# VH-VL binders against Endoplasmic reticulum disulfide reductase DNAJC10 (DNAJC10), part 16

Target 1, 103 residues: Endoplasmic reticulum disulfide reductase DNAJC10 (DNAJC10), of Homo sapiens (Human) (q8ixb1r130to232)
Amino acid sequence: EIITLERREFDAAVNSGELWFVNFYSPGCSHCHDLAPTWRDFAKEVDGLLRIGAVNCGDDRMLCRMKGVNSYPSLFIFRSGMAPVKYHGDRSKESLVSFAMQH
Below, E stands for the ipSAE of ESMFold2; O stands for the ipSAE of OpenDDE; V2 stands for 0.75 times the mean of E and O plus 0.25 times the DockQ between their complexes.

## First folded at step 9 (VH-VL; framework fv_mogamulizumab)

Design w4 (from w1 with heavy chain W105Y G106F; at its last look DockQ between E and O 0.92; V2 from the best seeds 0.00; counts 0 for: pae E 3.9 > 2)
Fold by ESMFold2, look of step 9:
Structure w4 (fold): chain C 103 residues (1-103), chain A 123 residues (1-123), chain B 112 residues (1-112)
Amino acid sequence: as target 1 above (103 residues)
Amino acid sequence: EVQLVESGGDLVQPGRSLRLSCAASGFTFSYYYMSWVRQAPGKGLEWVATISGSGGSTYYADSVKGRFTISRDNAKNSLYLQMNSLRVEDTALYYCAKEGYDYEYFSDAFDIWGQGTLVTVSS
Amino acid sequence: DVLMTQSPLSLPVTPGEPASISCRSSQSLLHSTGYNYLEWYLQKPGQSPQLLIYLGSNRASGVPDRFSGSGSGTDFTLKISRVEAEDVGVYYCMQALEYPYTFGQGTKVEIK
């Protein structure tokens, strides 16, 4: 399942001690629309292994700026006490799974 | 095609209230931040207020904070500005503006503007 | 608040010649995202404002390539390589880095 994260809850969630993979997106972004089905399928496949989140930058763009998002979509792994790790691979489900398991 | 049409401007006395409307068409209204920007006669542009696509976040210029309320009705593709305790200094042409996206760049500039609705506050 | 200062405030021009407008901010507009959150708008006589330049240097859709934006941090410039009669109006810079968003005072460009 994909948890929508908003400004007030974001830091508490990603610092909870669980591993989070977060999709920062904009509803007007074509690459974000292209990713959406793959992100949903990915979330189902890794259910129970890590937490899957999404942030709507079209509704809270200042949160996205503050987290260093410089393009849409941006995909990051968060783990408490560690710097966020940006995903730079292709947007296939297989590559997303491989990256998630690596962390 | 893409259009923003403001209405509700009027001549009113100081201390009174007025509600402006902006009707949007030709785009998915709920996707975008919307703003009001005003221009006093013969003067420059002044940002007034901004609201997020869902309506969950609002922001105001200090000169209007506590007196004006921005809101939206996404089912009606409409943006509103409730203006209370009006002052002579609020006299201006009020523009409705859409904040656009450049899908490759992280940009939210005002890419579409309405024609404006005139508010005159006079004793 | 971020103060935006434009110069000159009035710019008479001869068609066919270049023009340049300066905009200075009281704080850096360069964010850790790598972008400068500065925009340029043109308001032609009797019209609503229109977007010319976003993120300091990117032309908006439909804007002729004779318009260019440059600069970073606190100092920004809009250049028109060859002014045409349709370019008259008031040019505004605006910072979109943080609320409240703030405009410069405007530069009125008019034919001599």
Scores: ipSAE 0.275, ipTM 0.798, lowest interface PAE 3.9, mean pLDDT 89
Fold by OpenDDE, look of step 9:
Structure w4 (fold): chain C 103 residues (1-103), chain A 123 residues (1-123), chain B 112 residues (1-112)
Amino acid sequence: as target 1 above (103 residues)
Amino acid sequence: EVQLVESGGDLVQPGRSLRLSCAASGFTFSYYYMSWVRQAPGKGLEWVATISGSGGSTYYADSVKGRFTISRDNAKNSLYLQMNSLRVEDTALYYCAKEGYDYEYFSDAFDIWGQGTLVTVSS
Amino acid sequence: DVLMTQSPLSLPVTPGEPASISCRSSQSLLHSTGYNYLEWYLQKPGQSPQLLIYLGSNRASGVPDRFSGSGSGTDFTLKISRVEAEDVGVYYCMQALEYPYTFGQGTKVEIK
């Protein structure tokens, strides 16, 4: 499942010890809309392997700025004690799975 | 056509209350932050308040904090500014403005402005 | 609060000549993401403000290319390469890095 993360729970979630792959999106972003179905399918495929998150930057853009987001959508891997890793690959389910499994 | 139309401006005495409205059209209202910006007669622009798309987050200028409340009704595509305990220095043309210009370039600038509604606070 | 200081406050210009407006912020508007959260607005006489420049140097849609924004950190400049009569009005810079949003005093551009 995809967990919507808000400011108050974000840090606790990504520092929980689990691996998180988070989609930072904005509702008005066309590319975000394009990614949405892929992200859902991806989340289903990797269910139980890692945590899948989403942050609505249209609701809290300052949170997104704080996390270093400078474009929509932005996909980051979070692991406790490590710097976030931004995903720069193809926005296909296969590529997302491959990337996630490398971390 | 994308537009914002303010209403509710009036002449009131100090200490009174007034509620401004802003009707939005031509865009998906709930997707965007909305703001109020005011301009006293012959003066510059002053940011007043901002509210997130869902309405879950609000921000206020110190000059209005505790007196003004920004809110929205996304079902009605409407933005509001409840102004209580009005002061003479609140006299201004009040603009509603849409934030979020270009998401590809991560811009949240005020790209759409209303015509403004005049609030006059005088004894 | 971030203090925004514009100069000059009054700018008489001759049509066809260039114009330059400075905007200085009391703290850096350069975010760690690389963006400068500085915007320029124009308010023509009797009209509502309109967006000219966002993120320091990007022209908004419909804005003529004679307008350009430059600068980074605390010093920003709006330039008009060739001033036209329709460019008359008050120009405002605004920082959008943090709340409260703050505007410069405004620069009144007039034709000589």
Scores: ipSAE 0.743, ipTM 0.927, lowest interface PAE 0.8, mean pLDDT 95
ESMFold2 (binder alone), look of step 9: mean pLDDT 93; pTM 0.957

Design w5 (at its last look DockQ between E and O 0.82; V2 from the best seeds 0.00; counts 0 for: pae E 5.0 > 2)
Fold by OpenDDE, look of step 9:
Structure w5 (fold): chain C 103 residues (1-103), chain A 122 residues (1-122), chain B 112 residues (1-112)
Amino acid sequence: as target 1 above (103 residues)
Amino acid sequence: EVQLVESGGDLVQPGRSLRLSCAASGFTFSYYYMSWVRQAPGKGLEWVATISGSGGSTYYADSVKGRFTISRDNAKNSLYLQMNSLRVEDTALYYCAKEGYDYEWSDAFDIWGQGTLVTVSS
Amino acid sequence: DVLMTQSPLSLPVTPGEPASISCRSSQSLLHSTGYNYLEWYLQKPGQSPQLLIYLGSNRASGVPDRFSGSGSGTDFTLKISRVEAEDVGVYYCMQALEYPYTFGQGTKVEIK
């Protein structure tokens, strides 16, 4: 399940103690559209292993700025008490799973 | 063609209300933040209000907070500015502006309307 | 609020010569991501404003390459390498780092 995160609940979610992998996207972003199907498949595959989130920067770009996003899409791993880790790898399901399982 | 067309400007007395409209075309309206920017006669530009794509977030200049309401109808590709308790200092040409030059990382006002004139006078 | 200060407020120029406009912000516009949220707009006589520069140094589509934006933090500059008659108008800088968005006073560029 992909959880849409808004400003009010973001910090509480990522600091809950669970591992979060969050997709920061913009609705008009072509690359975001390309990633969307893969992200959905990825979310299904890792269901129960970690939390999958999505932030619509088109609705709250200031939230995205605060979280250090500077391009779309941006994928970050969040774990309580740790600095976020940005994903720079291939945007394939296999690569995403591999990265997520390393954290 | 990307275009913004404002309407609703009028001459009104202080304390009255007025509603401005902005019709958008040529782009996916709901994807973008929209703003109102005004310019008093012979003066500079002043940001008035901004609304997010979904309409869930609104921002106002202190000079209009509590009196003006920015809203949008994405189904109608329309932006609105409800202006209540108008003051003489609200007299200005009101521009509708689209934010977001691109989808990667930009939120500049890349498209402007021709403006609609609001005159508040006793 | 972030105060934006432009200088000069009036700039008479000779066609073919370069021009430079300064914009200073009361606080840094440099975001931790490395972007400066500073924009330049031109309002030609009788027209609506038009975007020239975004994120400090990026030229908007259709903007001639004689226009360039530079600077970082609190000090920014708009340069016109060779002023043309069509460049007459009022130039505004604007910070978009935080609300409220704030404009400079404007710089009126005229031909001598």
Scores: ipSAE 0.728, ipTM 0.924, lowest interface PAE 0.8, mean pLDDT 95
Fold by ESMFold2, look of step 9:
Structure w5 (fold): chain C 103 residues (1-103), chain A 122 residues (1-122), chain B 112 residues (1-112)
Amino acid sequence: as target 1 above (103 residues)
Amino acid sequence: EVQLVESGGDLVQPGRSLRLSCAASGFTFSYYYMSWVRQAPGKGLEWVATISGSGGSTYYADSVKGRFTISRDNAKNSLYLQMNSLRVEDTALYYCAKEGYDYEWSDAFDIWGQGTLVTVSS
Amino acid sequence: DVLMTQSPLSLPVTPGEPASISCRSSQSLLHSTGYNYLEWYLQKPGQSPQLLIYLGSNRASGVPDRFSGSGSGTDFTLKISRVEAEDVGVYYCMQALEYPYTFGQGTKVEIK
């Protein structure tokens, strides 16, 4: 399942000891709309392996700015005690799964 | 076409309350941060308040904090400013403004309304 | 609060000549993302403000290319390469790095 993360809970969630793959998006962004079906399918495929999150930057622009998001969508892996890792690959389900399994 | 139309400005006595409205059209209202910006007669611009697309986050200038409340009704495409305990220094033209997501990662006010005049005088 | 200081406050111009407006912030507006959170607005006589420049140097849609923004950190400049009569009005800079958002005092541009 895809967990919506807001400012109050974000740091606690990503520092929980679980691996998080987070989609930072904007509701008005066409690239974000294009990703949405693939992100949902990806989340189903990796359910139970890692946590899948989403941040609506249209609702909390300052959280997204603080996390270094400079374009939409931005996809990051978070792991407690480590710097976030940005995903730079194509936005296919296969590439997302491959990247997630590296971590 | 994108439009913002303010209403509710009036002449009122100090200590009274007033509610401003801003009707939005031509875009998906719930996607965007909305703000109120005011301009006292013959003076510069002053940011007043901002609200997130869902309404979950609100921010205020220190001069209005505790007296003004920004809110929105996304079903009615409307932004509001509830102004309590009005003072003479709140006299201004009040603008409704939209932040532009079309400008990637920008807080810029890309669309402004015509303004509604609030005069506080005893 | 971030204090925004514009210079000059009054700028008489001759049509066809260049013009330049300075904006200084009390804190750096350069974020670690590489963006400067500074905007320029023009308010023509009797009109609502209109966006000219965002993120320090990007022209808003429909803004003529004679307008350019430059600078970084605490010092920013708006330039008009060849002033036209329609450019008359009050120019404001604004920081959007942090709340409360704050405007400069305005620079009134008028024809000599």
Scores: ipSAE 0.130, ipTM 0.761, lowest interface PAE 5.0, mean pLDDT 88
ESMFold2 (binder alone), look of step 9: mean pLDDT 93; pTM 0.951

Design w6 (from w1 with heavy chain G106A; at its last look DockQ between E and O 0.83; V2 from the best seeds 0.00; counts 0 for: pae E 4.5 > 2)
Fold by ESMFold2, look of step 9:
Order: C-alpha cells, then structure tokens, then sequence
Structure w6 (fold): chain C 103 residues (1-103), chain A 123 residues (1-123), chain B 112 residues (1-112)
C-alpha cells in the first residue's frame, strides 16, 4: 500500500521507527508518470517489509523543499535516527528492491 | 497556447465584497499552484495568495489574511478570489498567475500571467 | 517576513551600455536544496509582468542571453550586457523561499 504523506503527518510517520521509502513527485512531471507503474509494483512486492510513501509536491511544495527535494521524482529512504538516504539508481523494480534491502 | 483571463473587477465601496475569477486554458490546471498578485496604481507588485493544485493548501499575505479567500474549481479550470471587507488599500490591478513545475529544477516561478482585472475601492 | 531591497530604484540607461540591478534580502535565500529561491521579473510599460530569471541564475524560456542573474544567499544581481530600447520597464526581484512571497520595490529602467 502506498501511503500519501502530507505535512501534518510526515515527520511523525518517518520517525515512527519503521523504515520508509518515499517518492516525492509532481503531477506535472513526465518522468514521475513514467515511474508510477513501477512504484506501484514495487510497493506490492515489499508490502509488509517496509512502508511505502508518496508526497505530491504539487499539493505541498514547501514540504518537498524542506526535505531537500530539488528535482522530480526524488526517492528517499527514511529511518529514525539516521540521515535520509537518496536513491540514485535506475527506475527498475529490481534496483528499487535491492536498494531497499540494503537499508 | 497557455492562457489566463481574469474577470470580476469593479468599483465598490469600502466594506463591500467582490469575487474575482480567472479562467485557465491550454494546460492541465489541477497540476499547478495558482496565485493572485496585485499592483496598486503606479506602485509595485504585491503577492496576495497562493493555492495548491488540489486546493488542499492555501497561503495569504498578512494584509489580506482573514478577509480574502483563494479557491479553485478544477472541473471548470477556474481560480477565484473572494474579497470581503474591502478597504481603499485593496485598490489594485489583480493578476492571476500560474506557477510552473520544472522536472529538472523543481521550480515554481510565475511563468504565465493574465492581463489583470481592476478593483477600485472608493467612497 | 523576508524584506527585499532593490537598488537603484531608478536606472537611466543609454542603449548599448551594460546595466546592473542589485537585490538584497533580509535573510538567506539559499535553501538546503542548493537553490537560491530568487526570481527576476520585468514589467514593460502597459504590460503584465514576465519572468526573466528563476532560482537566482536560470533564464526563463525565450529570455535573451544578454540577461543574466548571479549571486547567492542575500546578495543578487541582474545584469543586462547590452541594453536595448525594448528593455525599458520596471524590474522586480522576488523571494520564493517562504511565504509570504515578497517583491523588491522595483527598479525603473528608462532611456536617458
């Protein structure tokens, strides 16, 4: 399940002690649209293993700016007590799974 | 072709209300933040209000907070500004502006502006 | 609120000469994203504003390369390498780092 994170709940969710992989996207971004099917398939594959989130930066750009998002899409792992880790790999499901399991 | 057309500006007395409209075309309206920016006659630009693509987030200048309400109807590709308790200092040309998204730069600068609609608040 | 201060407020120019406009903010516009949230707009006489520069130094689509933006943090400059007659109007800087968004007072560029 992909959980939409809004400003009110974001910090509480990602500091909950659970591992979060979050997709920061914009509705106006074609690369974000290209990622969407793969992100959904990835979320199904890792369901129960980690929390999968999405932030619509078209709804709250200031949340995205505060989290260091400078381009779309931006994919980050959040874990309480650790600095967020940005995903720099390709947009394949295999690479997303590999990165998530490493963290 | 991207187009923004404002309407609803009028001459009104202080204390009255007015609703401005902005009709958008040529882009997917619901994707983008929209803003109102005003310019008093012979004066500079002043940001008034901004609304997110879904309408879930709104922001206001202190000078209008509590009196003005920005809203949008994504089914009608329309942006609105409800202006209550109007004051003489609200006299201005009101612009509708589109904020853009840029994949590489995450930029939301005002890339398209309308022609403006004039609001005059006078006794 | 972030105060934006432009100088000069009036800039008489001769066509063909360079021009420079300064904009200073009361707090840093450099965000942890690495971007400066500073924009420049031109309002030609009788027209709506148009975007010139975003994120401090990026030219908007269709803006001639004689326009350049520079600076970081609190101190920003718009330069016109060779002023043309069509460049007259009022130039505004604006910070877009945080709400409320705020403009400078404007710099009126006119032919002397």
Amino acid sequence: as target 1 above (103 residues)
Amino acid sequence: EVQLVESGGDLVQPGRSLRLSCAASGFTFSYYYMSWVRQAPGKGLEWVATISGSGGSTYYADSVKGRFTISRDNAKNSLYLQMNSLRVEDTALYYCAKEGYDYEWASDAFDIWGQGTLVTVSS
Amino acid sequence: DVLMTQSPLSLPVTPGEPASISCRSSQSLLHSTGYNYLEWYLQKPGQSPQLLIYLGSNRASGVPDRFSGSGSGTDFTLKISRVEAEDVGVYYCMQALEYPYTFGQGTKVEIK
Scores: ipSAE 0.209, ipTM 0.779, lowest interface PAE 4.5, mean pLDDT 88
Fold by OpenDDE, look of step 9:
Structure w6 (fold): chain C 103 residues (1-103), chain A 123 residues (1-123), chain B 112 residues (1-112)
Amino acid sequence: as target 1 above (103 residues)
Amino acid sequence: EVQLVESGGDLVQPGRSLRLSCAASGFTFSYYYMSWVRQAPGKGLEWVATISGSGGSTYYADSVKGRFTISRDNAKNSLYLQMNSLRVEDTALYYCAKEGYDYEWASDAFDIWGQGTLVTVSS
Amino acid sequence: DVLMTQSPLSLPVTPGEPASISCRSSQSLLHSTGYNYLEWYLQKPGQSPQLLIYLGSNRASGVPDRFSGSGSGTDFTLKISRVEAEDVGVYYCMQALEYPYTFGQGTKVEIK
């Protein structure tokens, strides 16, 4: 399940103790559209292993800026007590799973 | 063709109300922040208000806060500016503008502007 | 509010000569993302504003390469390497770091 995160609930979610992998996207972003199906498939595959989130920067771009997003889409791993880790790998399901399982 | 077309500008007396409209076409309206920017005759540009794609967030200049309301109808591809308690200093050409330009850099500049609609407040 | 100060306010230029406009902000526009949220707009006579530069130094699509934006933090510059007649108009810098968005006073570029 992909959880849409808004500003008011973001920090509580990512600091809940669970591992979060969050997609920061914008609706007008073509690359975001390209990633969307992969992200959905990825979320299904890792269901129960970690939390999958999405932030619509088109509705709250300031939240995205606060989280260090400087391009769309941006994928980050969040774990309580740790600095976020940005994903720079291939945007394939296999690569995403591999990355997620390393954390 | 991507374009914005403002309407609703008029001559009104101080204290009156006026509603501006902006019709958007050529892009998926709901994906983008929209803004109003005004320009008094012979003066510079002044940001007035901004609204998020969903309409869930609005932002206003102090000069219009409490008097102006920005809203949108995504089903109609329309942006609105309800202007109440108008003042002489509200006299200006009002532009609607689309935000969001280069998402590879997370840039949200005013990339599309309308032709503007003139609001004149005079006693 | 972030105060934006442009200079000069009037800039007469001979065609073919370079032009330079300064924009200073009262606080840094450099965000932790590494971007300067500073934009330049041009309003040609009788027209609506148009985007020239975003994030301090990126030219918008269709903008000739004779236009360039530079600077970081609080000091920014728009340069036109060779001014052409079509470049006449009022140039505005605008900070998009935070609300309220604020514009500079505008710089009127004219041909001598």
Scores: ipSAE 0.828, ipTM 0.942, lowest interface PAE 0.6, mean pLDDT 96
ESMFold2 (binder alone), look of step 9: mean pLDDT 93; pTM 0.951

## First folded at step 11 (VH-VL; framework fv_mogamulizumab)

Design x1 (from w4 with heavy chain Y101S; at its last look DockQ between E and O 0.84; V2 from the best seeds 0.00; counts 0 for: pae E 4.4 > 2)
Fold by OpenDDE, look of step 11:
Structure x1 (fold): chain C 103 residues (1-103), chain A 123 residues (1-123), chain B 112 residues (1-112)
Amino acid sequence: as target 1 above (103 residues)
Amino acid sequence: EVQLVESGGDLVQPGRSLRLSCAASGFTFSYYYMSWVRQAPGKGLEWVATISGSGGSTYYADSVKGRFTISRDNAKNSLYLQMNSLRVEDTALYYCAKEGSDYEYFSDAFDIWGQGTLVTVSS
Amino acid sequence: DVLMTQSPLSLPVTPGEPASISCRSSQSLLHSTGYNYLEWYLQKPGQSPQLLIYLGSNRASGVPDRFSGSGSGTDFTLKISRVEAEDVGVYYCMQALEYPYTFGQGTKVEIK
């Protein structure tokens, strides 16, 4: 499942020891809309393997700023004790899965 | 056409309350932060308050904290400013403004403004 | 609060000539995102403000290319390469780095 992360629980979640792949999106972003179905399918496919998150930057843009988001959508891998890793690949399910499995 | 239309401005005495409204059209209202910015007669611009798309987050200028409440009804495409305990220094033209744009990069600028509604607080 | 200081406060210009307005912030507006959260607005006589520049140097939609924003950190400049009569009004810079948002005093641009 895709977990909507808000400011209050974000840090605790991504520092929980589990691997998180988080989509920072904005509702007004056309590319975010394009990615949404793919992200849902991706989340289903990797269910149980890692945690999938989503942050609505249209609702908390300051959180997104704090996390270094400067464009939408932005996809980051989070693991406790490590610097976040931004995803720069193509936004296909296959590529997302491949990237996630490498971490 | 994207448009913001303010209403509710009036002449009131100090200590009274007033509620401003802003009707939005031409864009998906709930997607964007909305703000109120005011301008006293012959003066500059002053940010008043901001509310997130969902309404879950609100921010206020110190000058209005505890007296003003920004809210929204996304089903009605409406933004509100409840103004209590009004003071003479609250006299201003109050603008409704949309934040955020569909630009290439991250932007939170006021890209759409209403015509403003005049609030006059006088004894 | 971040203090925004504009200069000059009054700027008479001749049509066709360039104009330059300075905006200084009391603290850096450069965020770790790489953006300067500085905006420029124009309020023409009898009108509502309108966005000119966002993120320091990006022109808003419909803004003529004679307008340009530059600068980083604490010092920013709005330039009009060739002032036109329709450019008359009060220009405001605003920081959007943090709340409260704060505006400069405004610069009144008039035709000589």
Scores: ipSAE 0.703, ipTM 0.919, lowest interface PAE 0.9, mean pLDDT 94
Fold by ESMFold2, look of step 11:
Structure x1 (fold): chain C 103 residues (1-103), chain A 123 residues (1-123), chain B 112 residues (1-112)
Amino acid sequence: as target 1 above (103 residues)
Amino acid sequence: EVQLVESGGDLVQPGRSLRLSCAASGFTFSYYYMSWVRQAPGKGLEWVATISGSGGSTYYADSVKGRFTISRDNAKNSLYLQMNSLRVEDTALYYCAKEGSDYEYFSDAFDIWGQGTLVTVSS
Amino acid sequence: DVLMTQSPLSLPVTPGEPASISCRSSQSLLHSTGYNYLEWYLQKPGQSPQLLIYLGSNRASGVPDRFSGSGSGTDFTLKISRVEAEDVGVYYCMQALEYPYTFGQGTKVEIK
């Protein structure tokens, strides 16, 4: 349910017309490790309601740099025709769900 | 402790092949981009190639593209450089280097370097 | 490719006094992330390079506070507030904004 987004497919996926919530992470990042179980649980809770993605910046740092990622993890909502919206809330499942439902 | 040890440098004739190895220890190898950087005798540093943590992305300097192949074996904590069609201008000390750290703010700097292995290409 | 130009290429220094090395890039290294992708390395005689400064101005772990990096965009400076004898070697700047990564030519720092 969590779709791994790679460079070749990223722009097409997030510009598809669907709502995407994307986790930009690095495998060497402790905050990313702390988020991982919550992100998984969140993805299960919103299954079928919106698209949940992940980008491994340890596999393509240039993609993440190109998308303006300047810290790990970075969580963004993408909707075609709109500027990406960065999530700045706490990393609880409840707050992630609330943010996703606003959009 | 964190350590990178290169090996496989040798004296070879132009047109031959050589494979360099770099053994990594003291950190989670698969998390980090790894690079080869070379230094010709009496000259400066030149970036050669980079590979992502999983091995899924590779990048090369134009001077080696099509002749060199960077690879890694994460189960063995090892980085490799296969060098084909060697030329005299490939003569250099070859360093492996680790990029990035989970203790530093977003960076891809070469924070750990090996001692280098010497490749000499001569008739 | 991004061309990196260092000056001076040779820098005789007197211990206890300040020293400064300039690095200029052919393109801006300031990215929309807000970072300058510029690094400084020191290669002491007979040794492997070591990281001094990353992202333009951050000291790497274990680097003495007499080293500082500054600048933005295309112009960067490495400063040593009070040179010590152990600071001799060749200093390189490198851009890490885009592949191919490119180094400056090096600045050889020697005691006068």
Scores: ipSAE 0.246, ipTM 0.795, lowest interface PAE 4.4, mean pLDDT 88
ESMFold2 (binder alone), look of step 11: mean pLDDT 93; pTM 0.951

